# VH-VL binders against Jasmonate-induced protein homolog: the designs that were tried, part 9

Target 1, 185 residues: Jasmonate-induced protein homolog, of Atriplex canescens (Fourwing saltbush) (Calligonum canescens) (p42764)
Amino acid sequence: MASTQAMGMTEQQKKSVDEMVEKATNMGVNVQAQNSAVVSMINQTNVSMTFNENHNWSGSVVGTGYPKSIPTKQSRQFIHQGDAKDGSQGAVVYYGSNANGEPCGWLLAWCAPTNVTPTKPNRVYVDCGAQSKFDTISWDTIKAKLDVGPATTNFTDVDTETTIAAGVTSTGSFASVGAAFGLST

## First folded at step 23 (VH-VL)

Design w3 (from v6 with heavy chain S102K)
Fold by ESMFold2, last read:
Structure w3 (fold): chain C 185 residues (1-185), chain A 123 residues (1-123), chain B 107 residues (1-107)
Amino acid sequence: as target 1 above (185 residues)
Amino acid sequence: EVQLVQSGAEVKKPGESLKISCKGSGYSFASYWIGWVRQMPGKGLEWMGIIYPGDSDTRYSDSFQGQVTISADKSISTAYLQWSSLKASDTAMYFCARHYGKFGTSYWGMDVWGQGTLVTVSS
Amino acid sequence: EIVMTQSPATLSVSPGERATLSCRASQSVSYDLAWFQQKPGQAPRLLIYGASTRATGIPARFSGSGSGTEFTLTISSLQPEDFAVYYCQQYNNWPYTFGQGTKVDIK
């Protein structure tokens, strides 16, 4: 392994995110995705994760929709079709538990424009922690943070010892979004 | 006019604590990321981290995680940078800057900077 | 972290002449590149964002270009007030990182 200088992300998180980006890329190629975010998420916790909610700023999910669950140590994918002007911009929240059995949530948000331009970038935003943190989400707040966010990021909630990492990359005619939902210990 | 005004210069000894401030005006302070940049004497610029004052969401560069605390009090439109125990190597100029960006607009960047706070740590 | 490398370290230019500053990123930063000017004792001043867009109030003699890993700042007719240190900065990923600076000096 090599040391990475990516902000806050461990080598294990970077590897997991890269694998999920690769899975998203493979899926997008296979289905010939266009103007969309192909999203791959891996559950690196000890319990199954359950879909809680989504939000759309532009575009919407297609096909079989959001995975209703993500079994422990497995990955699941979805495709979020973008609109013509602003591409795919959305968010998902999954619930699960931490190592102590406490209810927790993981939030993934992305910007995946139709075409990357100086003012329409690829971005991700992540958050995690106690499930109650996600009872009353201000999507305007999440969007403000996402817009100024990076193309790869991570977050660790010290109280629940949960962590999340994500990245987004353009792949030809679509964007590949990879995320790892996990525990910090 | 959008403005960031920082607290005055500090002269400290190693081991002392310090909290410097950055007060914003002329905009919705709670709604924009605000960050801190270090410039050591004779050196370039180094991004330390950011905070979203609306909910205190805070992200640090690896080099500064655990070395400083970034915080904000949105009720008085003020962000803070603080050390629990200063080192001589903390001697530097510290700037705060607003991080602006909204998808699809033509205006982006670290567009407004404070005037800087010189921190000198010497025994 | 993404390493930003500027060249040259120092650029000596006569007033009225053209100055060209280069910035290279260790990996693609797309268009997420800004240029700043810093004069002694002052805060940095945003010149260019999005690789090529002038910030408000920045004179037309400043222009930026590039995407991905290679970027250029051009000052088309250097004025006495333009002698300063110039930094490029990527904002594609956290931590944001700056180049080491190019000092533009009178010769």
Scores: ipSAE 0.820, ipTM 0.898, lowest interface PAE 1.0, mean pLDDT 92
Fold by OpenDDE, last read:
Structure w3 (fold): chain C 185 residues (1-185), chain A 123 residues (1-123), chain B 107 residues (1-107)
Amino acid sequence: as target 1 above (185 residues)
Amino acid sequence: EVQLVQSGAEVKKPGESLKISCKGSGYSFASYWIGWVRQMPGKGLEWMGIIYPGDSDTRYSDSFQGQVTISADKSISTAYLQWSSLKASDTAMYFCARHYGKFGTSYWGMDVWGQGTLVTVSS
Amino acid sequence: EIVMTQSPATLSVSPGERATLSCRASQSVSYDLAWFQQKPGQAPRLLIYGASTRATGIPARFSGSGSGTEFTLTISSLQPEDFAVYYCQQYNNWPYTFGQGTKVDIK
């Protein structure tokens, strides 16, 4: 169950995350999102990714809900409506496979308050690896790790050669979360 | 009392392996990140990486990825930093530190530090 | 990684005087900025987190301010025990990088 990573985000990952943040921002503006997180995720693997599960600490998904699938080389978006106090706090897990066809999972967790303050910061936590790693998730553990997490981060699982990067920013009306699910090969 | 206690000073030769320890007490060790910081002689602080003892989730800065191994044994509330083959350039003080944060309180920080372990590598 | 730059490298101040230390981030780190104090032969001690919140037990003469890319640590009236090296650290992006430090010594 142990995982290791290099914590530095590559330039390509930065670019991908920035693009997703921008896409999320544009979507949020278009729908006049408020007190929510607009999440944009790109699948940079070679196969379609499928929704597995989510968790809500604060808020819930609205509209069409979580994308059931993210086709290869495509991005999908959803809106997670936050509450007035703690904003949007949630997590989502998608399943796919690595370059060798092994079942893998990608986990994105976020704390995205509408108004960023010292007491209410932007946070993300990401994880990826063998699908079995996500069979039984301790959401308390995820939350604990998330609360220490940065606003921008990445992770690479060496064993499965999967990678994930994410970032969150605030527009003042809503938060934009961008994530890139990928392979390290 | 919450504290981290590190193993004693080490004097090694290049090529030797080494594993130093950081033992936590006074809190739920498995539920907090433990990080390592290097400080070369007369230099500043360098953040190396962290581990979550509860599930051994381990993450390194690029500069230290592949250079060291961070591990933990939650059953004895101990984190480790190890080298397979030391270099003279590894001579430094090494600190472990608890990383804690809580949304809604602004609290974040490397708030508890070990006393440091001096590692000297010379031929 | 985000580069943290502190200035000045050395700050000579007389006891009782005000000390102002600067920390600049290569990109915005929002309020995710901490300050540490380190005395010779000791581990660093957390002073400030969230850019402006004093850690438990930290005297009121220490204060932090700033957001984004510019941050300041102020010691309103320098005490003898305050002569040390001070580091800023961002925790907005992996990895959590430190500044190179500012040494506060006696003028």
Scores: ipSAE 0.931, ipTM 0.956, lowest interface PAE 0.5, mean pLDDT 95
Fold by ESMFold2, fold request of step 27:
Structure w3 (fold): chain C 185 residues (1-185), chain A 123 residues (1-123), chain B 107 residues (1-107)
Amino acid sequence: as target 1 above (185 residues)
Amino acid sequence: EVQLVQSGAEVKKPGESLKISCKGSGYSFASYWIGWVRQMPGKGLEWMGIIYPGDSDTRYSDSFQGQVTISADKSISTAYLQWSSLKASDTAMYFCARHYGKFGTSYWGMDVWGQGTLVTVSS
Amino acid sequence: EIVMTQSPATLSVSPGERATLSCRASQSVSYDLAWFQQKPGQAPRLLIYGASTRATGIPARFSGSGSGTEFTLTISSLQPEDFAVYYCQQYNNWPYTFGQGTKVDIK
């Protein structure tokens, strides 16, 4: 069977996602971001996380690129510049370890247009678990799931006791994406 | 044409197991989320959960987590809803529905529904 | 989860009259609002998605409006086949949730 998860963010996840959305919003205002996703991620695990890969459906990262690492209990940000037609749509995978030291991965995907319409919504998709889960990713499958997905969501992998939560909102000329990478223990 | 056809009505006793089915045709079954909706007699609609048949990624409403099993067999384009031990309170109509959405398109929603499967649980 | 509240619970109207159905979400659902029609013994039928877009094959007398937390379905000039229960449903977040329904009845 595939991974399953009941729908419902913990109070800690809600707070962490809200804080990351706020941090993304503040950064977007400060740099006067336009037609882009400002993405803020917090590492709530016990080890540093390392960038593994990205994917772009529309747009691309700007500036110094994706954070190479996210230290324990710290947040990092990047800006993903959208294209004119479809805005910013992308994904990132970070690797780290669970409480038992087992290698794990966290995937964050977003559709983050700044001008939300009935056919161009804000959406997030999240996944986490054993690192081997991310050895081969079907990005078409992730996109199909993302397009039907929600604007806020979470996932917990019971086998590795990892969890991830994320949310997206449009805040004027840019969209804010907040994510929390963590452990369910 | 796109179609979802459900298995026939069931009359069961409390404690019995049951697996009902929803067979898709006319589209790439494995490539769309498909979900289940309960309607208790004289009541409204309750979304139970969904599955992506391509990889069996399954998400449950909190109210139904642990109460039912949603599964799929993509090789025969069929989704399932299953109880290990039925209760009288499981008496309801159960619908499957395809969940469609693609960024930038003009067609979006729970667009195709099965005809429903009436499950009656009584002693 | 997001609670969807419909008003009124029942609406008695004569054929040819206008019906106005309301739906309120407990938090913003953006444009992610659908309306369904259901008749006894049948599956729900998608009428409106994206708050205001008619599904294919839906007559022009059905229209939707709203965004965020407040939404309206309007049926202009009711026909005999329109007497049914109508549900709003948000698809902004999981679990998707339905309103409790508005029964449109013959006056």
Scores: ipSAE 0.784, ipTM 0.884, lowest interface PAE 1.0, mean pLDDT 91
Fold by OpenDDE, look of step 24:
Structure w3 (fold): chain C 185 residues (1-185), chain A 123 residues (1-123), chain B 107 residues (1-107)
Amino acid sequence: as target 1 above (185 residues)
Amino acid sequence: EVQLVQSGAEVKKPGESLKISCKGSGYSFASYWIGWVRQMPGKGLEWMGIIYPGDSDTRYSDSFQGQVTISADKSISTAYLQWSSLKASDTAMYFCARHYGKFGTSYWGMDVWGQGTLVTVSS
Amino acid sequence: EIVMTQSPATLSVSPGERATLSCRASQSVSYDLAWFQQKPGQAPRLLIYGASTRATGIPARFSGSGSGTEFTLTISSLQPEDFAVYYCQQYNNWPYTFGQGTKVDIK
């Protein structure tokens, strides 16, 4: 399953990610989310997205858990509480469809340590495409990619014309993760 | 001994196709991103894109999207960079490099490089 | 993309002297900064990663410092084999971008 991406966010993607990071930051301040990743995701597709699965390398979601759905053109947030050693490291997959109604998936993975250091950096990894791509996920592979990934990235699957962008930043008290799930059309 | 060995220099004409290779050894080739870097004559380094050989996840810099194709064959620990139709402006040295990183360590980066493949395109 | 700017373009230094190279990022790249050395006809060699960690086999005279947007590579006592072009690279944002390079030549 080869995937192709134009690396480098569009201005629109950058704006969306920044807005989500800001939303996450504001939420984090209000809930005093220490040693956590506050994640804000916007669904920029034309249909609702539905939670499929998640994976925790370190930490777990608190509160009401992962949003069960993300309505079209809306954003949802969750808090992933990190552990004392490795902070917040997790991934989530949502299902939806592309412009043609084809079942698709979006994957967001993040690494947000309590304190950012050269040995413990902020990282994100994103992927999207045909839903079948995510039927059997190798979390070891995702983790391997995440570990070498940047703090801001995007990806476009040319076959399904789906796209995803994400960024992670530290506030000093928690990490803010913003993501935009979209279509490239 | 971890190393990347690239294919030999190429002399081509505009319009010709070309596929150069980068073979890894001494490590699990499928488990690390392998990237390509262009260096035009007398110029700096340009990051082109990467591929994860394990699943062929491929990602390009905007400047190189649609201009080249990156692929890999993990069964023989080889990554490829190819052009369907070369231009004179493609004349450059091309390097492949392993991208490594591991959380909990400061170890990162393009730590292993191929020796480079010189591609000359001229009429 | 993040723009990396190196200075000076050329640095002339005598053997045994200290060389200081600067690299500036257009936005914060945290500690995700690497330095490479390239000699004529050779592939780049990783010197520093994580802004301040020397790669395996790199002499102690090479050191990196900085975070955010300002970074420095220091060669405490320049050796004859150190005359080369040096590149910084950020890997905080895709695409990973290089500086334009600093040429260290002999005074």
Scores: ipSAE 0.912, ipTM 0.949, lowest interface PAE 0.5, mean pLDDT 94

Design w3 (from v6 with heavy chain S102K)
Fold by OpenDDE, last read:
Structure w3 (fold): chain C 185 residues (1-185), chain A 123 residues (1-123), chain B 107 residues (1-107)
Amino acid sequence: as target 1 above (185 residues)
Amino acid sequence: EVQLVQSGAEVKKPGESLKISCKGSGYSFASYWIGWVRQMPGKGLEWMGIIYPGDSDTRYSDSFQGQVTISADKSISTAYLQWSSLKASDTAMYFCARHYGKFGTSYWGMDVWGQGTLVTVSS
Amino acid sequence: EIVMTQSPATLSVSPGERATLSCRASQSVSYDLAWFQQKPGQAPRLLIYGASTRATGIPARFSGSGSGTEFTLTISSLQPEDFAVYYCQQYNNWPYTFGQGTKVDIK
């Protein structure tokens, strides 16, 4: 799973991520989420995205589960219930296609503790590219990379012209994760 | 002992290509991000980008995207920084550094650094 | 990118005195703040991470504090070997960014 990207979230990506974080926050408040990550994802590609797989390091999805699909230009949400100690730690992969119809994937991973401390920070790791890149994911590798990752980040795969941005913040009761799956074209 | 050893100083002319190296030892090289930092003469530190040798996942700072290429060969625990065409403005000290973090501990950091490679580009 | 601003640019301190260095972030970086020390002709050395945790082997006279956008590095009693340039760095957002540095020299 080799990738090359330029860092620096665009203003549009930042706006999208902020909106998703806000949407997640509102949802979390409405359902009185606790020790959880409320994840809001927007599909900014031209076709529907489909759930492929997830991984849990700490916690699991609750309620209606992972959105089976994210229609184009729409957002979907889910709640990942964490534990009291480490909060919510998980990842999700969605499949779609780029502007040329090439099968592509988007990966979002997060560490979202209930209370942020120097030992338990908010983290996100994102990746996207050719779908084959995600055929066999080393979750240990993802976790290792995630642990070094920032609380806000983006990635653009030049080859497939796909992009992804994400951010995580904490409310004190739960964490809000926002992500934007898109195309760089 | 965990350490990063970089290749020696380089004196080049504008337009020439260059590839410098950073070899890790004493730890699982493939399992840690390796980053590069530029320090122009008399200036501060500039974070250029990182690579995860295990899968060659590479992330560049915007300022350096397209300006340099970061790569790695995990089989010999070596990371590389290269230019296709050097400019005088590329004159600087270049450091490689291991990036590490672990959730549940406060540990994070560019905790291991190479000794630096001085690159001088002049006509 | 997040801009890190250090102050003062130069800090002249006598041996044995306290040195206080400031670092400000253009936006919140939570606790994701590190401090580095660099001496002439040497690579930077990690001093503090997580805003307040000393790296392995770092003397107790070095301490970090702060969160969000305001951070401080304190050297309680400056030793001769402490005269150097100090950089703060945020790692809350990619790309990581450094402050412009504070030079601590002898008064």
Scores: ipSAE 0.931, ipTM 0.956, lowest interface PAE 0.5, mean pLDDT 95
Fold by OpenDDE, look of step 23:
Structure w3 (fold): chain C 185 residues (1-185), chain A 123 residues (1-123), chain B 107 residues (1-107)
Amino acid sequence: as target 1 above (185 residues)
Amino acid sequence: EVQLVQSGAEVKKPGESLKISCKGSGYSFASYWIGWVRQMPGKGLEWMGIIYPGDSDTRYSDSFQGQVTISADKSISTAYLQWSSLKASDTAMYFCARHYGKFGTSYWGMDVWGQGTLVTVSS
Amino acid sequence: EIVMTQSPATLSVSPGERATLSCRASQSVSYDLAWFQQKPGQAPRLLIYGASTRATGIPARFSGSGSGTEFTLTISSLQPEDFAVYYCQQYNNWPYTFGQGTKVDIK
């Protein structure tokens, strides 16, 4: 499952992530989210993306759950309810295809504590690539990577020419997570 | 004791290939990101990229994407930085560093560094 | 990438005096800010992380403060061994980025 890709968001990725963060923020305000991560994801690929699996380290999704699909060029949102101690910590994987029709996957993991402190920071970890890369995910490994990860990051898989960018920010009583699933072509 | 030990100084010519190493000990090498930092002569620190030895997940800074290759062999707790064709501008000190972090703890960052490997590239 | 700017470039201080180093981020990095000390011929040494937490073994005379975009490293009473170059680093965003460094030398 080794992957080699570059860091550094493009201006477009940054814009997309910011827009998703804003969308998440607006949603969170409207629903009066608390101790939660409000996650907004945009599918910037050319085909619909489908929910595959998720993992919870702290908290769980509420409401209608994870979006079953994310249509092309559309965004979907969900709320992940955290606990007072560790906040919201979770991950989600969506499947789709790259420009060549190759099956691909996108992974978004987040850590959104109720109160951000030096010891409890906002974090995201992202990955994408061939779908087979996500057949058997070591969630312990994902968590380990997440814990040292940044609050904003991107990843591009050169082989499949897929890309993903995400950011998390605190907004009052909840956190806003924005993610953009895309193609690098 | 947790430590990173890097390979020795290198003197090379432009166009030559090079692979330097960073060996970890005293901790679970496979379970922590390890990164490389460049420091050109008389200049500051530049973060190049990282690798997670456990699964070889590798991420590069844009400035170094395609310029170097980062790899690791977890069986011998060693990370590598390599060039296929060195340039004079690659002359620098190169450091490896463990990237550590754990939610809920007061332990973060690049807490363990190798001693550095000086790479000199000149005609 | 996030640009880290340190000031001053050089700080001349007498032994026993207080040294104050500044680090500014081009955008908020929350508390994800570290300070490193580097002496000639040596690897950088982690001094502070999380903006204000001293790394293991770091003397109490070193302290960090700040959040968001403005950070400060303070050496309350400069010791002879403290003359070095100091770098701030943000780890809120990949890639991690360092400031250009502040050289603390003897006045």
Scores: ipSAE 0.922, ipTM 0.953, lowest interface PAE 0.5, mean pLDDT 95
Fold by OpenDDE, last read:
Structure w3 (fold): chain C 185 residues (1-185), chain A 123 residues (1-123), chain B 107 residues (1-107)
Amino acid sequence: as target 1 above (185 residues)
Amino acid sequence: EVQLVQSGAEVKKPGESLKISCKGSGYSFASYWIGWVRQMPGKGLEWMGIIYPGDSDTRYSDSFQGQVTISADKSISTAYLQWSSLKASDTAMYFCARHYGKFGTSYWGMDVWGQGTLVTVSS
Amino acid sequence: EIVMTQSPATLSVSPGERATLSCRASQSVSYDLAWFQQKPGQAPRLLIYGASTRATGIPARFSGSGSGTEFTLTISSLQPEDFAVYYCQQYNNWPYTFGQGTKVDIK
């Protein structure tokens, strides 16, 4: 299903993403992460979000794995170990509901190479909306869109009044990915 | 040959609707972002937004959200830019451009451009 | 949005001379910087991407450098066909944003 929305990140979203990036960075330092993406996600909706699925283009999750749930107004983290060549490249989808109780989904995809170069940049792609939008995901399509995507971005689905923002940065040893899952109301 | 061909120049009055087109050829149209760029007379380039024809995923810059509609028909490899009600301030050259990129390769950018469509809106 | 600022607004150079154009970003854009050339009545043409990689078919006299917030486009020996307006563009953040352009004209 088609998505049509603006890309202007609010100051609040920027702050949230920055905080998540910082949280990810702190975690990465504490565990001495290397060649990995440390991902921090905050649920800014009014209900818990639940893990639905993930996809790996390069690397895989380690440790405790993907958070099964993200409680309302809380954040959760995971580490995605990259491979030596292409670093960490993956995606994750969480389900929840909007303010009206309608089933919704949030998708975060990232490219986080071990060493950022002009040919291996940090990238994120985000999407949200009705849960049915994520029933059958073409990961090839997601990857294609991700490869052109920016290092920081947001998306708001007007129909479901859901929103998502994310950013990725590199520390030199690992990448920090921050994301905020929210409602636009 | 990869190319984008845009529809011809338009002369319109304020309040009129308009839909201009950008047709791609020589590549898999559905698999690449296609974007629109505005250039007002004697001014610089303004990035308006993009659409992924394969699934019609559309992203607008804030400045153009609600001002225009970007759409695509992948069956005929065509992207569109339309106005419901033109203003004199919409007078500009409009370019479509393919947004290309692939991780790990030496390729990126708005590498293919249409020739532009001049839109003139005056009373 | 990220603001891109180019300098100078106009650069007058003689054929065969070196031209240096500057582009500054309001925040770091890493290596996600492109340069475009636009001649009157034509669409922009991609010159450089990734701050320093020449696009296909672009002459070697064009070179890009920089990272973060400061970038430079250099034309080592200006040819008659190089007189045009040049734009830098960041693609590190959506929306993409262009500089206001530098006009390179004949001295």
Scores: ipSAE 0.932, ipTM 0.956, lowest interface PAE 0.5, mean pLDDT 95
Fold by ESMFold2, last read:
Structure w3 (fold): chain C 185 residues (1-185), chain A 123 residues (1-123), chain B 107 residues (1-107)
Amino acid sequence: as target 1 above (185 residues)
Amino acid sequence: EVQLVQSGAEVKKPGESLKISCKGSGYSFASYWIGWVRQMPGKGLEWMGIIYPGDSDTRYSDSFQGQVTISADKSISTAYLQWSSLKASDTAMYFCARHYGKFGTSYWGMDVWGQGTLVTVSS
Amino acid sequence: EIVMTQSPATLSVSPGERATLSCRASQSVSYDLAWFQQKPGQAPRLLIYGASTRATGIPARFSGSGSGTEFTLTISSLQPEDFAVYYCQQYNNWPYTFGQGTKVDIK
């Protein structure tokens, strides 16, 4: 399907993403994270969300792995350890439902290089919508979009009334990634 | 040679519809974001939004969401900008531009531009 | 959205002299800053990306510098063909935004 989106985050989305970046930052400081993406995600939908899949372009998850579920109105975190050359570059997909009970998916992709340079930037890409949109993902396509993407963004799928917002920033020796998975209003 | 060729100048009246085009050649059209930029008379450049023609993923600047429609037909390597009801304030030059970037590569940016399409909306 | 502010609005410089154009972002854009040249009736032309890297085919007299919020374009020896309007543009966040432009008049 053809997706449409207004690019400006709502004030609630900005607040939620900032809170998740702050949670990621606090976790990264507490565990003394290095060359990694610390990712914090909040579920602002009406049902629990379940992990579907991940992809790695550089680096891999450490510790207990990706949260298997994110309960309604709660946040969950993971750490993605970067490779020496290209840092942490990865993606996750979570499934849930919209207000009508229809199956939906939320995709978060990030690029968090070891060191930010003119050719190795912090980036995020987000998508959401009907669950069937995520049945077969071209990760090469997602990477192409991520590389040209911004450091903060949102997307709203008008057909399912789902929304997602995310941001990435460097904090000391690691990057903090915050994301909000939600429903549009 | 990578090129973007836009449709010709338009003179329209308020309330009329319009669809202008941007045809790409010399590269894999479906694999790159294409964006639209407005330049009103005597004014600077305004980025309107982009589309990924491979799957029609479309993102709009807030100022232009609901004001225009960006679309693409990858089978003929063409992107479009469309108004359902033109206003006099839509009088401007409109450019399409390819958006390029690849992690770790020396080149990034809006590297190839169409020649522009002048839209004049007069009563 | 990120506001880009250029100065000066107009710059008059004799051929062979140095021109310096400034660009300020309302928040950090890291290195994600490009410079464009636009002549009357033409599309913008990419000069500089990544704050300081010349695009293919751009003469060495054009150079860029800066990061974060403050950026500079320098034309080290102005040529007659350099009479144009110059725009800075951030691509750190969507929407991409341009400065209002600096018109370089050859004295």
Scores: ipSAE 0.838, ipTM 0.912, lowest interface PAE 0.9, mean pLDDT 92

